Miniprotein binders against Putative pumilio homolog 16 (APUM16). Designs and how they scored, part 35

Target 1, 332 residues: Putative pumilio homolog 16 (APUM16), of Arabidopsis thaliana (Mouse-ear cress) (q9fie9)
Amino acid sequence: MANNNSFSMSTMFNTIQEILNEEPLTVPSPPSRGGYSLFHIRKAEMDIQRIFNFMTGSEDLKDDISVLDTGTLMWMASLMTSDCDYFMVITTNKNGSKTLQKLMGMSDDMDVFFFEAIMRLFIHVMTDKYASYVTIQGMRVFQQDKRELMYDQILRYACFLAGDQYGCIALNEIITDLDDPYYRDQLLDIVANNALLLSNDAYGNFVVQHVLKLRDSRCTRNIADKLCGYCVELSFKKYGSYIVERLLEAGDVPMATVVLDLLACKTEMLIRLARSEYGNFVVCKALELTNEILTADLFYGLVNRLMPYRHLLHRSPRSKIATILDSMSVPN
Below, E stands for the ipSAE of ESMFold2; O stands for the ipSAE of OpenDDE; V2 stands for 0.75 times the mean of E and O plus 0.25 times the DockQ between their complexes.

## First folded at step 17 (miniprotein)

Design r60 (at its last look DockQ between E and O 0.84; V2 from the best seeds 0.81)
Fold by ESMFold2, look of step 17:
Structure r60 (fold): chain B 332 residues (1-332), chain A 82 residues (1-82)
Amino acid sequence: as target 1 above (332 residues)
Amino acid sequence: SPEEILKRAQELIDKARELMEEARKLLEQGDTDKAMSLLREAYDLLYEAWELAYELGDPELIWEAFELMLEVMQLLDEAEKL
């Protein structure tokens, strides 16, 4: 079994940063629909300009793809992918991305061009709002041998993609679509093993939340295990507090894990959490969700720790914690 | 069923937008505690809509819900400054 720790996070970030810090590609803007520039260019550049116009044009023109012969489509695929600049200009355009997705899967020979371009530019494609959907489409329509190589790249760059504004959404789409248990379990394990880091990230938290919503019991347990002992720390934080709330909602076992973490900390810290900007929501949700007969020990564990300090909780008008405690303080 | 999921996701987003607008007014009035409560509720609605959008496989809806959740995070940052 492979050691997933053989690749250090520091080494991976250095490699990825080197790729992203390369000089930007110089690519001309696609022309407006219905017009050509007065600038005259070589025949090959004229042909690619016509392809730009076709690929980035309206969807009405795209209905004509079905009438183009295979030779023309193969020539277009070859030219579009012949230069990294050409490919990126087309795929980062909303209509260009959609049109390319329609071409993908039509021919295994055409798909070789698209696959090689995607793999050469993998990080750049996966961190773009529109181009990433070209990769997602490849995962849906390419032959299995190509898809397996793409899964390997996803696994390699998963944490970097999770930390990217566009990459996190693309990664979640891949997680949603991935049915192969071998690759799916490995990807979910990478997310779970890095759950603490991702939970504190502006974009990575959305990957952790998405995975928890999938209700994969093994992955949910793995995330809960990795975050066990950190739930109080996370609950103080804007992004981390949402992760803790998602764990509370994910099932009885993750809920118990969170509440036991809360009960394990010193009372002074628990009260500080209950009064904090984000932690008050976590404590309130924990009280609401444990207020059931089967979880009464957890509920009263929280109530008993909070009750002596309810006067401090009344100072926060947004907090419902004090209201719950007042209902329990009336003598019987 | 897909039509029902779409309708539910749109209703959640519409409700969240309403809560966010009320939260903006509360922030202008200096009532940051109530604003934060509405923002957290809006986020919960958006999170549900966002996950429904993944079930639909609807990229436009996924991005709409996601961008609104990012906006909630920005409003929470504004509330912290106050």
Scores: ipSAE 0.739, ipTM 0.906, lowest interface PAE 0.9, mean pLDDT 83
Fold by OpenDDE base, look of step 17:
Structure r60 (fold): chain B 332 residues (1-332), chain A 82 residues (1-82)
Amino acid sequence: as target 1 above (332 residues)
Amino acid sequence: SPEEILKRAQELIDKARELMEEARKLLEQGDTDKAMSLLREAYDLLYEAWELAYELGDPELIWEAFELMLEVMQLLDEAEKL
């Protein structure tokens, strides 16, 4: 009987509101062991609330960071990172995240606290809209040893992050901002090796699309090789159709890979694709991009297979495919 | 310039929003084929804006374009059900 206590964030907000609304329970005098007086607890609670208000306050408080002494900043960093739930409340807040990003890189001693908190909460931070930018900033400003350990976590969880609504954007930002070719190439290799899985995913498809736009010749080729034989199937799908269009745009080798898949399928399948909801755009894009002298063989390969069936393509009143095919028919 | 990139990205987003609103009206009218074409065009504009946002390094613009691309995907799912 595994009690899945899913601690929902709604329960924490309600518990904080309940604690604020509860009458001062006469906390019985704690037994006289070590002197954490009620005064220290109240002072710590007041300090925690003050830190929260400072971190999550409006942008006008940004100028106040420059006025704080290093000892106060280190104390704040230590308190913010001493409790995982408290750190998550700050880092998931839009202003809290922005303020944390400003505090990062001010000193190596402070960065230890932030690094340790990020590493303990790595997936939670990377799968949040605002908290992920704390990690991204850490990857920019932390010492090399800390950045390497963060890269190892990103590599380990790359496919998981790519399939997350917020993690996919954070992963794309990291891939874009990576100054280290070794880690960048490993991330690109993970994306390429999982290209078929990611191309069928609601969020992973954005990672594949972004990586194809970076125009890394090795990665682009590896993606094309992994999607070879699947381009027709992908072109019927909502997400997959955009991946195939991005492959057509990615260069001559990826374009040829797509067109060769279209040419390798049965004629009935190609006509079904050209008439399908998403596949019509892919076939149209393939015709438009191959209508050049250097790709004339690919273009005429498509035209010759589609031309006998042009009358079936005209039934879609907006199919540019029919217009392209009609422009190639020499008036008898 | 960064200001020119930002301006271009915003122009793309504004045009995409117009196409999405027209597509919603077409879906209400049952013109699924036209709605799908406009949603596809809107997505391509948003994708261009999204890549410009990465070039600029503007997180707010990246998220705006991404959230709109997700909205286009939802409208496409509505169109598939009609």
Scores: ipSAE 0.855, ipTM 0.952, lowest interface PAE 0.6, mean pLDDT 87
ESMFold2 (binder alone), look of step 17: mean pLDDT 90; pTM 0.904

Design r61 (from r53 with S37A; at its last look DockQ between E and O 0.72; V2 from the best seeds 0.78)
Fold by ESMFold2, look of step 17:
Structure r61 (fold): chain B 332 residues (1-332), chain A 83 residues (1-83)
Amino acid sequence: as target 1 above (332 residues)
Amino acid sequence: SPEEILKRAQELIDKARELMEEARKLLEQGDTDKAMALLREAYDLLYEAWELAYELGDPELIWEAFELMLEVMQLLDEAEKLR
């Protein structure tokens, strides 16, 4: 992130907070701070503090935003996007983000201001909980030429965003909304090609889990291919075990890939996995999902290797494997 | 219906919060194995709620479920350190 960012997010926001917490030294506050009176503010008289208060005020009070005249709205758009600090303070506020989203799409001329601010600050916007939804809204309502430029930036920074606490959710929102096969397939391919790295990441794993949920057969097969040979290693890990569980659930081919990985390791390792804190859930799910006529070879492959060691599996309060094996055992 | 999906997601989140509260008590008592089992169950409920939130297109619900899943992961880290 240091290479792609000329400003520190922490430094920028600390500076903005200090500026916004200052009060005028000589001018008293007007008696009314909000409500309906803001709809008649002339553009030449509006100041940044009043715009901040309006944009960040209650969502209910903004149901009438459409009654403001075009000149006032254009002045507001111009002023709030005129400075990177102004834009970020507004968009990182929950109500500010929602209000800006309502303004977007109302006018192509206004949208130019919003688009240019988003693109200037792309990484800062996409790594914020609330500001990222301004970008997402732009991808929904902007003209196609702007949307295409924004998707190009998403593709460029996809792996960085996937590894960010806020960026991963924003990226998932974009993946959910993306209906253009050209950009959707490229984005899904980036996720799949980096699946091992992302699956081991505290935030990237949520992107891999989300794309597996989409049930896109091409993407699912690509992810399974990239993780083939790593499923046992992943299954020992907190985040990795969930990825393997998602693969088991994703269809017959990814499920077979996982189970064949489990069967390819030595029996000692498989038993260690079955007894492990996270791996027991993977082995249990593999048994449950392969317990079908068409996958009987996989099921009994697992059972045959686990059954002789069932006594080692009974003393795990987090494991249900022993229960499944007991249901398969035959009395003497 | 969207209303049914929202209600279900909220029920899952509420139950997950209860399990997380009980897990915190178990960690204080030193019963890390039981705490981790409850945390795993809470995560499964939250993951389902998170999927439902995407189906609804509800950003607040997506974030609520996600932040709780991250909190579960932090509690699992805490439990691991106690072992």
Scores: ipSAE 0.745, ipTM 0.906, lowest interface PAE 0.9, mean pLDDT 83
Fold by OpenDDE base, look of step 17:
Structure r61 (fold): chain B 332 residues (1-332), chain A 83 residues (1-83)
Amino acid sequence: as target 1 above (332 residues)
Amino acid sequence: SPEEILKRAQELIDKARELMEEARKLLEQGDTDKAMALLREAYDLLYEAWELAYELGDPELIWEAFELMLEVMQLLDEAEKLR
């Protein structure tokens, strides 16, 4: 009969709040022979609270880590990682996360505890603002075998992380900091293969935008290929319009892909896009960039399609599109 | 230099905040088209700052720029509802 005392995080938060609000406990008289269990529990609770206070304390306490002996640090690491809820409370704290990052890489034996805790809580750690940096630090300082196992988890959950408000930033940092071309290329391939899904997502779009800024020629081409035929539809959307602008900026091949999609659509659709709340910026950006790069065929293709309808574009007093088109109309 | 990049990123963020505040006032006035144009400009500045923050490897700056980009997206959603 394994009593799974699932200590709920809510119970620990309530107990910490109760301990902070309790007046100085009058030392109750030493209870009789059954007291060993309570004393061990109280000592463990006191040790847990002391560790929490140390880990989450102000940055000035960081110099105190250098004063701790290796045995004490190992004991602390073991205790912090022995309970998942307790580990999460420390890692999700701004100072706790920073302190953990400092403890990581001090010894391989200590790193085993941190690695195992991160792996057990991988999604929870990677989808938190502060805890994700513990994983990122582990990817820098852990032994290669541990880093490889962490990469396998990142690859497995990459699309899920890309769609999370915190996971998307952590994923971008990992993609940026990755020194291993094999894992980096696999992450880039996952982003490219899911580019349409991610470009329509509230958080995934930031991953696509960041990856396009890295200017990886293979990845950029693969994204352009996956978004080919969808650039007009994306340009009507809030997130999608930024993706299309980043494609226009990503180089000649992605720019050509976007402009060819704009030219392939029906004239009514192109004019609707040029007059839309987000699509007007995309069409303006396409005209500006094609004029600068002397891609005369693409620029004049757009100009020729839009020029007959310039009078409809002037009704938006802020449309730079009309100004560009009027500059091309040499007064006869 | 890292100090120059940090300075540039902060200048971009400060300018974006100014544009966002002007856009909020314009939304209150019902000038949604002008507000959306300023919000789009603010987003582009924040995106530049955000990429500079990744170049620096500064997590606090990455998050500041990102949170402001999300705020721009919320203001754009408000502007869309007023149209």
Scores: ipSAE 0.859, ipTM 0.953, lowest interface PAE 0.6, mean pLDDT 87
ESMFold2 (binder alone), look of step 17: mean pLDDT 91; pTM 0.919

Design r62 (from r53 with K34Q; at its last look DockQ between E and O 0.70; V2 from the best seeds 0.78)
Fold by OpenDDE base, look of step 17:
Structure r62 (fold): chain B 332 residues (1-332), chain A 83 residues (1-83)
Amino acid sequence: as target 1 above (332 residues)
Amino acid sequence: SPEEILKRAQELIDKARELMEEARKLLEQGDTDQAMSLLREAYDLLYEAWELAYELGDPELIWEAFELMLEVMQLLDEAEKLR
């Protein structure tokens, strides 16, 4: 019967607040022989609290890092990374994260401690708003061998991170900051291969949108190929409609893919889309972007399919689609 | 310049906030179609700002734009429920 004491982070925060609010317990006189262990524990606890206060203190204390000797910094790094819960408390703090980022890259010996802590807590660090930047900084300043191992973890968990509220932003920053084409291309391939799943996800859609903006021709084409035949379905959805708009904006090939999907669907479905909450914006965007000489075939394809039903589109006084269609009707 | 990018991103965010506030008032009035149109416009502005934030490499601006985009999505969910 293994008691899985799931130490909830909430319990530790409450315990730290309770310790801060407890009046200094009158320490009874230490019994003679046991005093060294309690003194070492208290000194360690006091040192832990001092380090926490230093790491999480106001930005003005950051100038004090330059005054610390290398031995003290190494000791602090060792202590901060010796306990996973303590490391998480520091790295999830806004100031703690910023201070850790400054300490990283100061020495390879110190970076070993930070690297090992990040790797042990990789998902926890990458799915936190502030802690994820410690990983991002590590990817910039650590030795190549450590960066490679971190990339392997990012690749392994890329879809999981893309579906997380904080992990999706961290993943986008990593994709943007990646100087290594090999790892960048693998991340782009993972996004493209999972484009349909991510485009339907509350957070994964932001990763697809960001990647489409990078204008990587291979990745953009691969996303368009994966979403081919699904553009109409996506355009009815809140998140999916933005993905389809970003595909329309991503270049001629992805734009053509979207418009061909719109043209391939039944007329009843296209009219339902053009009248839908989100699909009306997609159809409007498709008409606006295809109204060029080079894409005139796509534009007229849409216009010809919609024109017989323009009277159904006028029921929304703000339908830009109806306005576009009316502008094409030559006054008799 | 980085200062010009930052200024442009902030102008987009400020305008998006104005549109979101107008959309909230429209939702209270029951004008869901107009509210959704403004929320869609606000999202497009925030997306542009979010993109400029990545170009600038400003984490605080990335998060501000992202959190506002999430708020737009919540307001759209409210608008859908009122239809």
Scores: ipSAE 0.860, ipTM 0.953, lowest interface PAE 0.6, mean pLDDT 87
Fold by ESMFold2, look of step 17:
Structure r62 (fold): chain B 332 residues (1-332), chain A 83 residues (1-83)
Amino acid sequence: as target 1 above (332 residues)
Amino acid sequence: SPEEILKRAQELIDKARELMEEARKLLEQGDTDQAMSLLREAYDLLYEAWELAYELGDPELIWEAFELMLEVMQLLDEAEKLR
């Protein structure tokens, strides 16, 4: 019961002692009827259960994992990565993932086991809330040749991962951590080149929003360029409206791109947008952010187009637009 | 500093939770337009906190903010249906 909770230091010690004190059974000559195979499977299943219990226990008790001898650690790494089910059961557990991350980077020979398991199961690992952090840790601590192969897989599956609930967060973590300009720029370019598709996706929009917040001038410009001409269309949509708001906030050039798109459509369409479920928030933010002396042309461009129709905007939530417009009218 | 960033992110999350709680009450009362306004404000706070969590490299904070943002999306869907 509750092994995942409150794992004590005495439990860790007992688990280690059980592993270390258990002698391998004497291996009989292989029987013609398969008894050898069953004998080894039963032993391995008992050993993996002990490793599972250790790996999934409380993280607080594993701060001193370095006290385990190298032979025990190598044995654990070999066994837990020997079967895809073993690896996935451990890595999809919150504590199992954190414990495995502590083991990674301790030995290049151990890391081979972890790397090969990750590559074999790449999509399954990257689309899991906890297992994905094992891959992220590998990209921090593995040797460069392994990390380069992992980045190649990230680039290959970037759009698929961006569309996954867990994959989008893992991808954003990788984007944040990526310190190699060659791979970072390629990944950012993939996101920007697919910005319209991702901006309309339930999870991909979080990747676009994250890269806009990074303040990478080239990536932000590329996203703005790809979305230029689409800002009105996006602003009608739940996910797209957030992207347009992030563009308004991302800097002077993307803000101007959005506002010029808004001003380029017919007044009928702009009013429909300002009255719409999601577009009203975009129009309101555009007014708020352009209300500065250096952007006065953009601000008054919007005000002059909306002012004649302010009577259509008094109902909340779009009443914020009307409030701004009313402050510009002649007092009565 | 990392300590200041963490404090700011937690303040943003706390404020967003307050706005979401008020939005839930408004939805139960049928005041859907005001609820949507609060939900969009909560989302903006959560988005800022979420990005601060990436800067800290704090997975639990990243997921806390993200799951709240997903909850805002569900509440926005509920508000749409009630309208």
Scores: ipSAE 0.761, ipTM 0.912, lowest interface PAE 0.8, mean pLDDT 84
ESMFold2 (binder alone), look of step 17: mean pLDDT 91; pTM 0.919

Design r64 (from r53 with D33E M36L S37E; at its last look DockQ between E and O 0.77; V2 from the best seeds 0.80)
Fold by OpenDDE base, look of step 18:
Structure r64 (fold): chain B 332 residues (1-332), chain A 83 residues (1-83)
Amino acid sequence: as target 1 above (332 residues)
Amino acid sequence: SPEEILKRAQELIDKARELMEEARKLLEQGDTEKALELLREAYDLLYEAWELAYELGDPELIWEAFELMLEVMQLLDEAEKLR
């Protein structure tokens, strides 16, 4: 009796969030007062606060960055990235993130500091609403060697990021902005290979939906193949129903895959789906999209299976399915 | 044009917000079936806006549409509890 503890992605995410939340951001006690004069401590504290205020200040900072000399910028970059907690405070701030994004790509020497900080804090940065854009910007402006190392981390954590409330959006943006076909194709392959898992996840479903909209023919086919035989089950679910609708919209092959799954299920199951809270929309969408000359066989397949049970579908006063079926009934 | 795409995305979001507000009122009235229909329509509008936001590369619009889609999901969860 193999206990297939199907560790739900949600349980893994909750456990990781628990781990991330269990590290108290204990503001590290200021390092023990070794013999640095009170003056040096105050100057360093003042400099840290000035940098914070600069980084988190209003968007008008474009003009201010242009006035700063390269040595000052390098010093700031070094200071911001010297402490992980301090870097996270800046990067998780809306303005701080935007300012960092502007500083990135100004010089390769400065980018070393940002790259090293991002790589040390990679999951923390990628699972934050504002900090993730620092990584996204790095993927645009960093040297190729740094971008490759970042791609390797994204690939390694892609499924984890896809199931995170912020990471899913960051992943979608990265997939969209990727200029390297090799890394893009690998990300698409990861999404496709995990399509069933992601389609059942509260956040991963948005990654699948976005990837289907990109209209990559290989990826779309691979997703359809992975979801084949599961479209009916998915269509009963809140998130899954949207995935199935996106498959119907993704092209003729994915549409056919969905309709064939609907046609392969037991009549009782199909009628239950057509009457279900979310499945009714899927069945309706399938009928609407297949009502074309090229897909007439699929359309009539659905119609013929549903038509004997149209009276059960009319119990929902707003059944679009019933309306479609009634339009096909030739008046005797 | 980018301006036309932005305008279209905003129109979709505005209409989705209207539908969500109507759906909330319907849920309060116990009309879960009509509320679900409106929420489904709102989600489809938001999804279109969200994909337009990616086309524009506008992070603020991406997040606005996404957060509203999550709100639709929450309203759907409320509707499920009323059944």
Scores: ipSAE 0.855, ipTM 0.951, lowest interface PAE 0.6, mean pLDDT 88
Fold by ESMFold2, look of step 18:
Structure r64 (fold): chain B 332 residues (1-332), chain A 83 residues (1-83)
Amino acid sequence: as target 1 above (332 residues)
Amino acid sequence: SPEEILKRAQELIDKARELMEEARKLLEQGDTEKALELLREAYDLLYEAWELAYELGDPELIWEAFELMLEVMQLLDEAEKLR
């Protein structure tokens, strides 16, 4: 069967797990016995400690960045990115991440150091709460050639990042900021092509919900198409019910897709859904959104199926459905 | 407009926190159906705030709303166990 993403979610996750489980990158090789001394090692350690303290210090220290000359900043960029551990210690610190973001974009030559460190450590950076914002900042301020290489990595690892607690937020930030239609459409297509799997994931569902909120008509239609036939099943589930609600809210076509799925099942199943812990919210939303002139056939399709059973729907939270149904009858 | 969006997002978060606290009390009392209703309302408010935070580009607000949405999911799990 044809698909736009040849990567298996399972295979990608296994590969990434191997990367994350590897030992940290090696520290710099010890100096050669000739030409270097322990004094040199101790001095370099003292220099990086001062940089670490500067980068991770309080906000009061950030004003000092504006008074540093370009040569000092270049030296700092070189040293803090010279070792993977140095870079990760700085960028995984809340203040370190914020300070680094202020240095990024100041000089294209300095940005080379930051870019290469990010790319070297891409998965580790993107799955950290604070370091991921360094990557996001790079995508805002780096030269276009660097940004394109970063987009390639985002596209490659999109599904893995979507399933990560920190990666899903970073991915959503990138989706929000992405102004290049070529890469934006590809990223949205990856999300849409994997919508069913992501909708069932503890973190991936937040990516699907965010994308639906963007109201990109093409992407929304693609998601609706991939979820067509699954809306009832999803509506029984904690995360799935929210995905279906977001789809109902995303426009007339996705709304119709959901409602037609609801109407395609037997009346008994629709009533079971309407009485269910999560499905009742979906059914209620469907009624609320179709209660208009242009969707009257969908609305009354739902009403006619539910009306004979309204007596089963009068307890909270499902009582909202019953209230709507009662407004369609003549009470005595 | 950004100032208005920020104020709106904060109001949504504050209301959601109140609903979550009320839901916690209802769960202690065994009223899982009412707690579920409040938790779904809280999530909807948090989702709106979360998307407003993305519009602002405000990472602190994005994470505040997101972590609260995760807490709602934990409370929903508790409600399922009591039912």
Scores: ipSAE 0.779, ipTM 0.923, lowest interface PAE 0.9, mean pLDDT 84
ESMFold2, look of step 17: ipSAE 0.773; ipTM 0.920
ESMFold2 (binder alone), look of step 17: mean pLDDT 91; pTM 0.917
OpenDDE base, look of step 17: ipSAE 0.852; ipTM 0.950
ESMFold2 (binder alone), look of step 18: mean pLDDT 91; pTM 0.917

